# Designs tried in a protein design chat: VH-VL binders against q96ev2r1098to1170. Part 1

Scores and structures below are computed, not measured.

Target 1, 73 residues: q96ev2r1098to1170
Amino acid sequence: CVVSVEGLSSSTTDAQLKSLLMSVGPIQSLQMLPQQRKAIAKFKEPAHALAFQQKFHRHMIDLSHINVALIVE
Positions, changes and structure headers below are counted from each chain's first letter, unless a header gives other numbers; antibody chains are not in Kabat numbers.
F, E and O are the ipSAE of ESMFold2-Fast, ESMFold2 and OpenDDE, as the mean of both directions, binder to target and target to binder. V2 is 0.75 times the mean of E and O plus 0.25 times the DockQ between their complexes.
Where letters were taken out, [cut] stands.

## First folded at step 9 (VH-VL)

Design j4
Fold by ESMFold2, look of step 9:
Structure j4 (fold): chain C 73 residues (1-73), chain A 120 residues (1-120), chain B 112 residues (1-112)
Amino acid sequence: as target 1 above (73 residues)
Amino acid sequence: QVQLVQSGGGLVQPGGSLRLSCAASGFTFRSYTMHWVRQAPGKGLEWVSGISGSGGDTHYADSVKGRFTISRDNSKNTVNLQMNSLRAEDTAVYYCAKGPYWSSGYFDYWGQGTLVTVSS
Amino acid sequence: DVVMTQSPLSLPVTLGQPASISCRSSQSLLHSSGDTYLDWYVQKPGQSPQLLIYLGSNRASGVPDRISGSGSGTDFTLRISRVEAEDVGVYYCMQALQTPYTFGQGTKLEIK
């Protein structure tokens, strides 16, 4: 259910990232870790976490290539 | 509705400097990446520079890196290109273009173009 | 840098006839989502460039159905099924996979 998003532009806001996450499915939580250029998000359904990773891994968001990984809880 | 209005072109000598500006309206400016694309007379398109929606990340073509600086002011809805150490090869029409923060490329609106001529 | 190569560079076409423009990239533009990061633009005489196609095959707003894009990870085609006078211009492919973004050389479509 959990994804990590790394390589975020320093300009990416929590609202922007939440919008992208919600475009795939409802989320339970989002934690921004701006010092690491990273975020951790939990989807309500595991299938949505997989779909998000497939759609956005190595995608360019705000001129930065992001890496999306599925996290074992 | 969406408009990108450019200014700041002109004639400049080699080694000189020039600042281009692009004023945006009709969309939520901070939600879009902004780009400069140039076209030398009679030639094709060359992407020059891009800046993230909030302004924190910038990218440049190798041909201009170290000489050009892209910047934006989201309170004034402007993107600028500061061009230093200009060379004859920089002579071109310069376009600003917008792309969405959530995708790559997809330059759906372009400014009218601004001619920069670098000549002795 | 990803090199984009277009052919032909000049394309004379009779009104009402189909036209095809090829574009090849030096590396795959295919993303793991299945999307292909290739845009097509046209620059009509005296005008700024206009987006025609994004993600390989999607039409931008206002682009007529007679214009379509297709292609694989490195080999792409723009097709105009029936050329109209308003289609005159220079057509560019652009890879949108990574910065620096790079354009093909352009294909000048002209009515013969």
Scores: ipSAE 0.310, ipTM 0.848, lowest interface PAE 3.1, mean pLDDT 91
Fold by OpenDDE, look of step 10:
Structure j4 (fold): chain C 73 residues (1-73), chain A 120 residues (1-120), chain B 112 residues (1-112)
Amino acid sequence: as target 1 above (73 residues)
Amino acid sequence: QVQLVQSGGGLVQPGGSLRLSCAASGFTFRSYTMHWVRQAPGKGLEWVSGISGSGGDTHYADSVKGRFTISRDNSKNTVNLQMNSLRAEDTAVYYCAKGPYWSSGYFDYWGQGTLVTVSS
Amino acid sequence: DVVMTQSPLSLPVTLGQPASISCRSSQSLLHSSGDTYLDWYVQKPGQSPQLLIYLGSNRASGVPDRISGSGSGTDFTLRISRVEAEDVGVYYCMQALQTPYTFGQGTKLEIK
């Protein structure tokens, strides 16, 4: 149920990323790691994590291509 | 209403420098990417540079890398293009353009354009 | 870089007749999100460029419904169902899938 989002634009806010994540499904948690231009998000459903990865991997946001990966727990 | 008003430009000798500025209004400036697009006389459009909302990410066409610098001041709602080591082939009308909200993919508003002429 | 190729480069059209411009990209502009990062712009004489179509088929605000964008992958078309005098200008496609953004050569639409 966990995805990592890397390559985030420095202008990305928690609210923006949360909105993007929630467009696929509800999340349990979101941890922003600004120094790494990274975020870790946990979806309530594994299917949503997969869907998010498939849909938004290499998505260009604010002139930055994000890398979305599923984190194996 | 969205407005992009450009300033700067003019005539400069090869090797010289110019600074273009674009003042934006009518939208939450820091939430949008800004870009510069140029058009040589009688030619088509060429994307020159883009900058993210916060200014933390910048991108350049290969033709201007190392010579041009895009920057923005979100407190003043301005985007700038510092052009150094100018060449004759940099002669063009330069447009500032507004990108989409926290995304990429189009320019929905454009400045009026500024002529930059590089000639000896 | 993604190469954009437009055709034709010159498009003389009779008023009231339809017009069609083709744009091809050297690679697919379809993202896994479902969005296609292809825009159309027009630059009318003495004016700045203006957005017509974004993300392949979305009409920009104020753009009449007689202008439409279609296509997928690498092949795109801008259509004007009934050309009007105000449609004179140079039309450009642009990909925004990746930097650098790249434009087609432009298509000059003129009235016969």
Scores: ipSAE 0.774, ipTM 0.942, lowest interface PAE 0.7, mean pLDDT 96

## First folded at step 13 (VH-VL)

Design r7
Fold by ESMFold2, fold request of step 17:
Structure r7 (fold): chain C 73 residues (1-73), chain A 120 residues (1-120), chain B 112 residues (1-112)
Amino acid sequence: as target 1 above (73 residues)
Amino acid sequence: QVQLVQSGGGLVQPGGSLRLSCAASGFTFRSYTMHWVRQAPGKGLEWVSGISGSGDDTHYADSVKGRFTISRDNSKNTVNLQMNSLRAEDTAVYYCAKGPYWSSGYFDYWGQGTLVTVSS
Amino acid sequence: DVVMTQSPLSLPVTLGQPASISCRSSQSLEHSSGETYLDWYVQKPGQSPQLLIYLGSNRASGVPDRISGSGSGTDFTLRISRVEAEDVGVYYCMQALQTPYTFGQGTKLEIK
């Protein structure tokens, strides 16, 4: 259910990233870690976390390829 | 109306320096990537450098790495290209171009071009 | 670096006839987001380049529907269904999969 997103632009807001995440499915939580250029998000459905990772891994945002990884508990 | 207005070109000797400037208007400047593309006389287009809207990330073509520095000032809506250690091969018209934040490539607006001539 | 190869480099056409320009990349330009990182530009005589087609097949604002982009993977085509005098210029493809962004060599379209 959990993805990490690394390589985020420092100017990407939580609202913007939330919108991108929700384009795939509803989320339970989002934690922004801007000092690390990172965010951690939990989807309500594990299938949506997988879909987000598959869709957006290495997608370019603001001249940075983001790194999306699944976090399995 | 989106405008990109360039300045700062000219004639310079090999080994010299120039600074190109591009003033942007008609869009939220900090929300877009900015790029420099050059065209040597009689030749095609070559992407030179790009800078993220935030300024976090800069990228360069191998031919200019270590010699050129892209920068932006989001309070002045300007993107600049500092060109050092210029060579004859850098002679070109230089264009600034506007790119997307949420995707890659597609330069939808271009400046008018600035001629840089590197010759003795 | 991703190498982009255009053909033909010179394209004389008769007014009202179709024209096609081929562009090939040294690696696939497809991303799992569904985006195809291939753009087309034209540089008309004495002008700055202008965007025609972005992300593989999307027409930029103000570009007539007689100009279209197609293709996938490593092979892409720009088509002009009926060439008009205003189409004279040099056409470039560009990959935007990764930096450094790279252009094809250009195709000079001219009226016979």
Scores: ipSAE 0.652, ipTM 0.911, lowest interface PAE 0.9, mean pLDDT 94
Fold by OpenDDE, last read:
Structure r7 (fold): chain C 73 residues (1-73), chain A 120 residues (1-120), chain B 112 residues (1-112)
Amino acid sequence: as target 1 above (73 residues)
Amino acid sequence: QVQLVQSGGGLVQPGGSLRLSCAASGFTFRSYTMHWVRQAPGKGLEWVSGISGSGDDTHYADSVKGRFTISRDNSKNTVNLQMNSLRAEDTAVYYCAKGPYWSSGYFDYWGQGTLVTVSS
Amino acid sequence: DVVMTQSPLSLPVTLGQPASISCRSSQSLEHSSGETYLDWYVQKPGQSPQLLIYLGSNRASGVPDRISGSGSGTDFTLRISRVEAEDVGVYYCMQALQTPYTFGQGTKLEIK
């Protein structure tokens, strides 16, 4: 149910990323790591994590192609 | 309303330098990518450079890599293009262009253009 | 780099008649997110370029509904249902799927 999102702008807000994540499905948690240009999000459903990865991997945001990876638990 | 007002440019000899500036207003500047697009006399449009809203990322066309530098000052709502080692083929009208909110994909507002002429 | 190819390069049109411009990309401009990174711009005489269509088929603010964009993958079309005098200018397609962003050669629309 967990994805990592890398390559984010350091100024990306929780609200912005949360909105993007929630466009796929509800999330349980979101941790922003701006120093690493990274975020870790947990979806309530594993299927949504997969869907988000498939949908938004390499999506260009703010001139950065984000890398979305599933984190195996 | 959104406004992009350009300044700088002019005539310079090959090997010279120029700096273009674009002052933005009417939107939350830091949330939008900014770009430079040029048009040689009688020719089409060519994307030159882009910078992310935060300034974290910069991109350049191969034709200008190593010679041009895009930068922005979000406290002043300005984006700049430093052009060094200018060549005759850099002669063009340069446009400042605004990208979309926390995304990519288009230029919805453009500056008035600035002529850069590189000639001996 | 993604190569954008427009056709035709010159488009003389009679007032009130429809116009169509084709744009082909060397690779698909569709993203898994569902977005298509193809824009259309027009540069009218003596003016800066202006956005007409973004992300394939969305009309920019102020663009009349007689202008539309369509297509998918590598083939796109800009259509003007009834050409007006104000439509004179050079039209460009542009891909923004990846940097460098690349434009088509431009299509010069003129009134016959």
Scores: ipSAE 0.809, ipTM 0.952, lowest interface PAE 0.7, mean pLDDT 96
Fold by ESMFold2, last read:
Structure r7 (fold): chain C 73 residues (1-73), chain A 120 residues (1-120), chain B 112 residues (1-112)
Amino acid sequence: as target 1 above (73 residues)
Amino acid sequence: QVQLVQSGGGLVQPGGSLRLSCAASGFTFRSYTMHWVRQAPGKGLEWVSGISGSGDDTHYADSVKGRFTISRDNSKNTVNLQMNSLRAEDTAVYYCAKGPYWSSGYFDYWGQGTLVTVSS
Amino acid sequence: DVVMTQSPLSLPVTLGQPASISCRSSQSLEHSSGETYLDWYVQKPGQSPQLLIYLGSNRASGVPDRISGSGSGTDFTLRISRVEAEDVGVYYCMQALQTPYTFGQGTKLEIK
């Protein structure tokens, strides 16, 4: 379902993050919260949200480990 | 063609300061992380510091925390290392290195190295 | 910090023979993505270091096929299938899983 992504570099754009999310599966929505270095995304299928979290939790982007959490909605 | 050209080395007394500079060309500088790696005479490599392309994040080895400051100027395509409170054990050849935005490690281009000697 | 331990530290090899260098990390370098965050570098006499292998097994541009990286978890190997004179230098593994990045102590490869 829904993932939060925290620890994003301020230079990461919505297009770049959408591309990263879509590499795992189709999304229904993406909300960028750049002041918090955060984004919230909803996947079409819950399995894709889990796969994204497993693949990218603690992945390093621009010398920052991002934190990906599944959100119970 | 990617180039990293270093400057700023030399001889300095213990407790003194030096500023190293690394000028980058041949790539979109702001889209890459930059790093400093040093090598004491006759010794191996030690990663010293790294800075994000955005400048939001800086990281340091414990051996230099509080004494060294990494910075970058994306308008001049330079990364710098301000070295304060220098000690004899900081004597080394210092290399700048280019790292990736979307991954980690992968230092594919290195500067020529500059010698810093800290001696009484 | 992740501690990287190389062996051997000195590696005399006869031209044309294979060489292997071992690197061990104090913790797993595997990420849940399946990527292995280990690089190999060589420093040839009088030169800056240069990248040989990244993400455990990928050969950097211009690195000959006879040089390869393998391993997983905490145990990694650099192999040179047939040593040539140009291979002389000091080889370093580096973990790239997390900062501070840390190198092994180096392996000096030389022709006997």
Scores: ipSAE 0.537, ipTM 0.888, lowest interface PAE 1.3, mean pLDDT 93
Fold by ESMFold2, last read:
Structure r7 (fold): chain C 73 residues (1-73), chain A 120 residues (1-120), chain B 112 residues (1-112)
Amino acid sequence: as target 1 above (73 residues)
Amino acid sequence: QVQLVQSGGGLVQPGGSLRLSCAASGFTFRSYTMHWVRQAPGKGLEWVSGISGSGDDTHYADSVKGRFTISRDNSKNTVNLQMNSLRAEDTAVYYCAKGPYWSSGYFDYWGQGTLVTVSS
Amino acid sequence: DVVMTQSPLSLPVTLGQPASISCRSSQSLEHSSGETYLDWYVQKPGQSPQLLIYLGSNRASGVPDRISGSGSGTDFTLRISRVEAEDVGVYYCMQALQTPYTFGQGTKLEIK
């Protein structure tokens, strides 16, 4: 259910990232860690976490290829 | 009305330095990536460098790594290219270009170009 | 680096006739997000480059309907259905999948 997103631009807002996450499925929570250029998001369904990782891993945002990883529990 | 107005350039000897500037207006500068693309006389286009809207990330073509530095000042709406250790092969018209935040490429606005000539 | 190869490099064309420019990449420009990272630009005589097509097939603002981009994977085509005098220039494809961004060699379109 949980993904980490790394390599985010420091200017990306939680609203912007929520929009990207919600394009795949409903989320339960989002924690922004801007000093680490990182966010942690929990999807309501595990299949959506997998789909988000498959779809957006290495997508380019603000000249950075983001790294999306699945987190076990 | 998006505008990119370039300045700098000129004639310089091999091993010398130049600084190019590009002043932006008509858009929220910090929300867009900025890029330099060059064109040697009679030749095609070569992407040189890019910088993220936040300034967090910079990228360079291998041909200029270690010699060129891209930077931006979001308070002045400028992007700059510091060119050091210039070589004859750096002779080109240099363009600044505006790129997107949420995608890649898509250079929808370009500056007028600035000629840099590296010659003895 | 992703290598971009255009053909033809020189394209003389009769006014009112169609023209096609081919672009091939050394690796797929498709991303799993559904985006195709291929742009087309034209540089008209004495001008800066102008964007024509982005993300494979989207026409930039002000680009006439007679100019279109198509293709997927590694093979892409720019098509002008009816060439006009204003179409004279050098056309470039560019991959934007990854930095360094790379252009094709250019195709010089001339009226014969």
Scores: ipSAE 0.527, ipTM 0.887, lowest interface PAE 1.3, mean pLDDT 93
Fold by OpenDDE, fold request of step 17:
Structure r7 (fold): chain C 73 residues (1-73), chain A 120 residues (1-120), chain B 112 residues (1-112)
Amino acid sequence: as target 1 above (73 residues)
Amino acid sequence: QVQLVQSGGGLVQPGGSLRLSCAASGFTFRSYTMHWVRQAPGKGLEWVSGISGSGDDTHYADSVKGRFTISRDNSKNTVNLQMNSLRAEDTAVYYCAKGPYWSSGYFDYWGQGTLVTVSS
Amino acid sequence: DVVMTQSPLSLPVTLGQPASISCRSSQSLEHSSGETYLDWYVQKPGQSPQLLIYLGSNRASGVPDRISGSGSGTDFTLRISRVEAEDVGVYYCMQALQTPYTFGQGTKLEIK
């Protein structure tokens, strides 16, 4: 249910990323790690985590291709 | 109303330098990528460089890598293009262009263009 | 780099008649996100380029509905249902799937 999103711009807001995540499905949590240009998000449904990874991996945001990976808990 | 107003440019000899500037207004500048696109006389459009809204990422065409530097000042709503080691083939009208909100993929507003002429 | 190829390069048209411009990319411009990173621009005489179509088929603000973009994968088309005098200019397709962004050669639309 968890994805990591890397390659985010340092100015990316919680609201922006949350909106992107929510476009696939509801999330339980979102942790922004600006210093790492990274975020960790947990979807309520595992299928949504997978869908998000498949859909938005290498998606260009703010002239940066984000890397989305599934995190196995 | 979105506006992009360019300044700078002019005539320089090969090996010289110029700085282009683009002043933006009418939108939340830091939330948009900015780009430079050029057009040689009588030719088509060529993407030159792009910079992320935050300024964290910069991209360049191979033709200008190592010679041109794109930068932005979000406190002043400006994007700049420092052009060094200019060559005759850099002669063109240069346009600044605005990208979409947070994302990427198109240029919905363009500056008026600035002529850069590199000639001995 | 992604190579963009337009056809034709010169397009003389009669007022009121339709016009069509083809743009082909050397690789698919479809992204898994569902977005198609193909734009169309027009540069009218003495003016800066302006956006016509973005992300494949979306008309930019102020663009009349007689102008439309279609296509998928590597093949795209810009259509003008009824050409008007104001449509004179050079049309460019551009891919923004990856940097460097690349433009087609341009298609010069003129009135016969």
Scores: ipSAE 0.825, ipTM 0.955, lowest interface PAE 0.6, mean pLDDT 97
Fold by ESMFold2, last read:
Structure r7 (fold): chain C 73 residues (1-73), chain A 120 residues (1-120), chain B 112 residues (1-112)
Amino acid sequence: as target 1 above (73 residues)
Amino acid sequence: QVQLVQSGGGLVQPGGSLRLSCAASGFTFRSYTMHWVRQAPGKGLEWVSGISGSGDDTHYADSVKGRFTISRDNSKNTVNLQMNSLRAEDTAVYYCAKGPYWSSGYFDYWGQGTLVTVSS
Amino acid sequence: DVVMTQSPLSLPVTLGQPASISCRSSQSLEHSSGETYLDWYVQKPGQSPQLLIYLGSNRASGVPDRISGSGSGTDFTLRISRVEAEDVGVYYCMQALQTPYTFGQGTKLEIK
């Protein structure tokens, strides 16, 4: 149910990223790690985490291709 | 109304330097990527450089890498291109352009262009 | 680098007739997000370039509906259904899949 998003712009807010995540499905939590240019999000359903990774891996945000990975729990 | 106003062009000798500036208004500058695109006389468009809204990331065409430096000052709403070690093939009209934050490409607003001539 | 190839490079057209410009990329411009990273610009004589079509097929603000973009993968087309005098200019496709962004060579559209 957990994805990591790396390569985020330091100016991307939690509200903005939450909106992108929720375009795929409901989330349980979002942790922003801007010093690492990273965020960790947990979806309510594992299928949504997979769909988000498949849809947005290497998507360009603010001239950076983000890396989306599934985190095994 | 979005406006991009450029300055800093001119004539320079080979090996010389110039600094181009682009002043932005009418939008939240820090929320958009900014780019430089050039056009040699009688030729097509060539993307030169881009900078993220945050300033975290910069990118360059191979033809200018190591010689040109893009920068932005989000407090002054300016994007700049420092051009060093200029060559005759750098002669062009240089445009600044506004790009998106959440996607890639599509330069919806362009500056008026600034001519740079590199000649002895 | 992604290479963009336009055809034709010169396009004389009779006023009121349709025009089409082809653009091919050396690799697919599709992303799994559903975005197609292909833009079209026109540069009218003595002017800065202006955006016509973005993300494959979306018209920029103020662009008339007689101008449209289509295609997918590596093959893209800009179509003007009825050419008007104000359409004179050089048309460029650009890929924005990855930096460096790259343009096609340009297509000069002229009225016969």
Scores: ipSAE 0.608, ipTM 0.905, lowest interface PAE 1.1, mean pLDDT 93

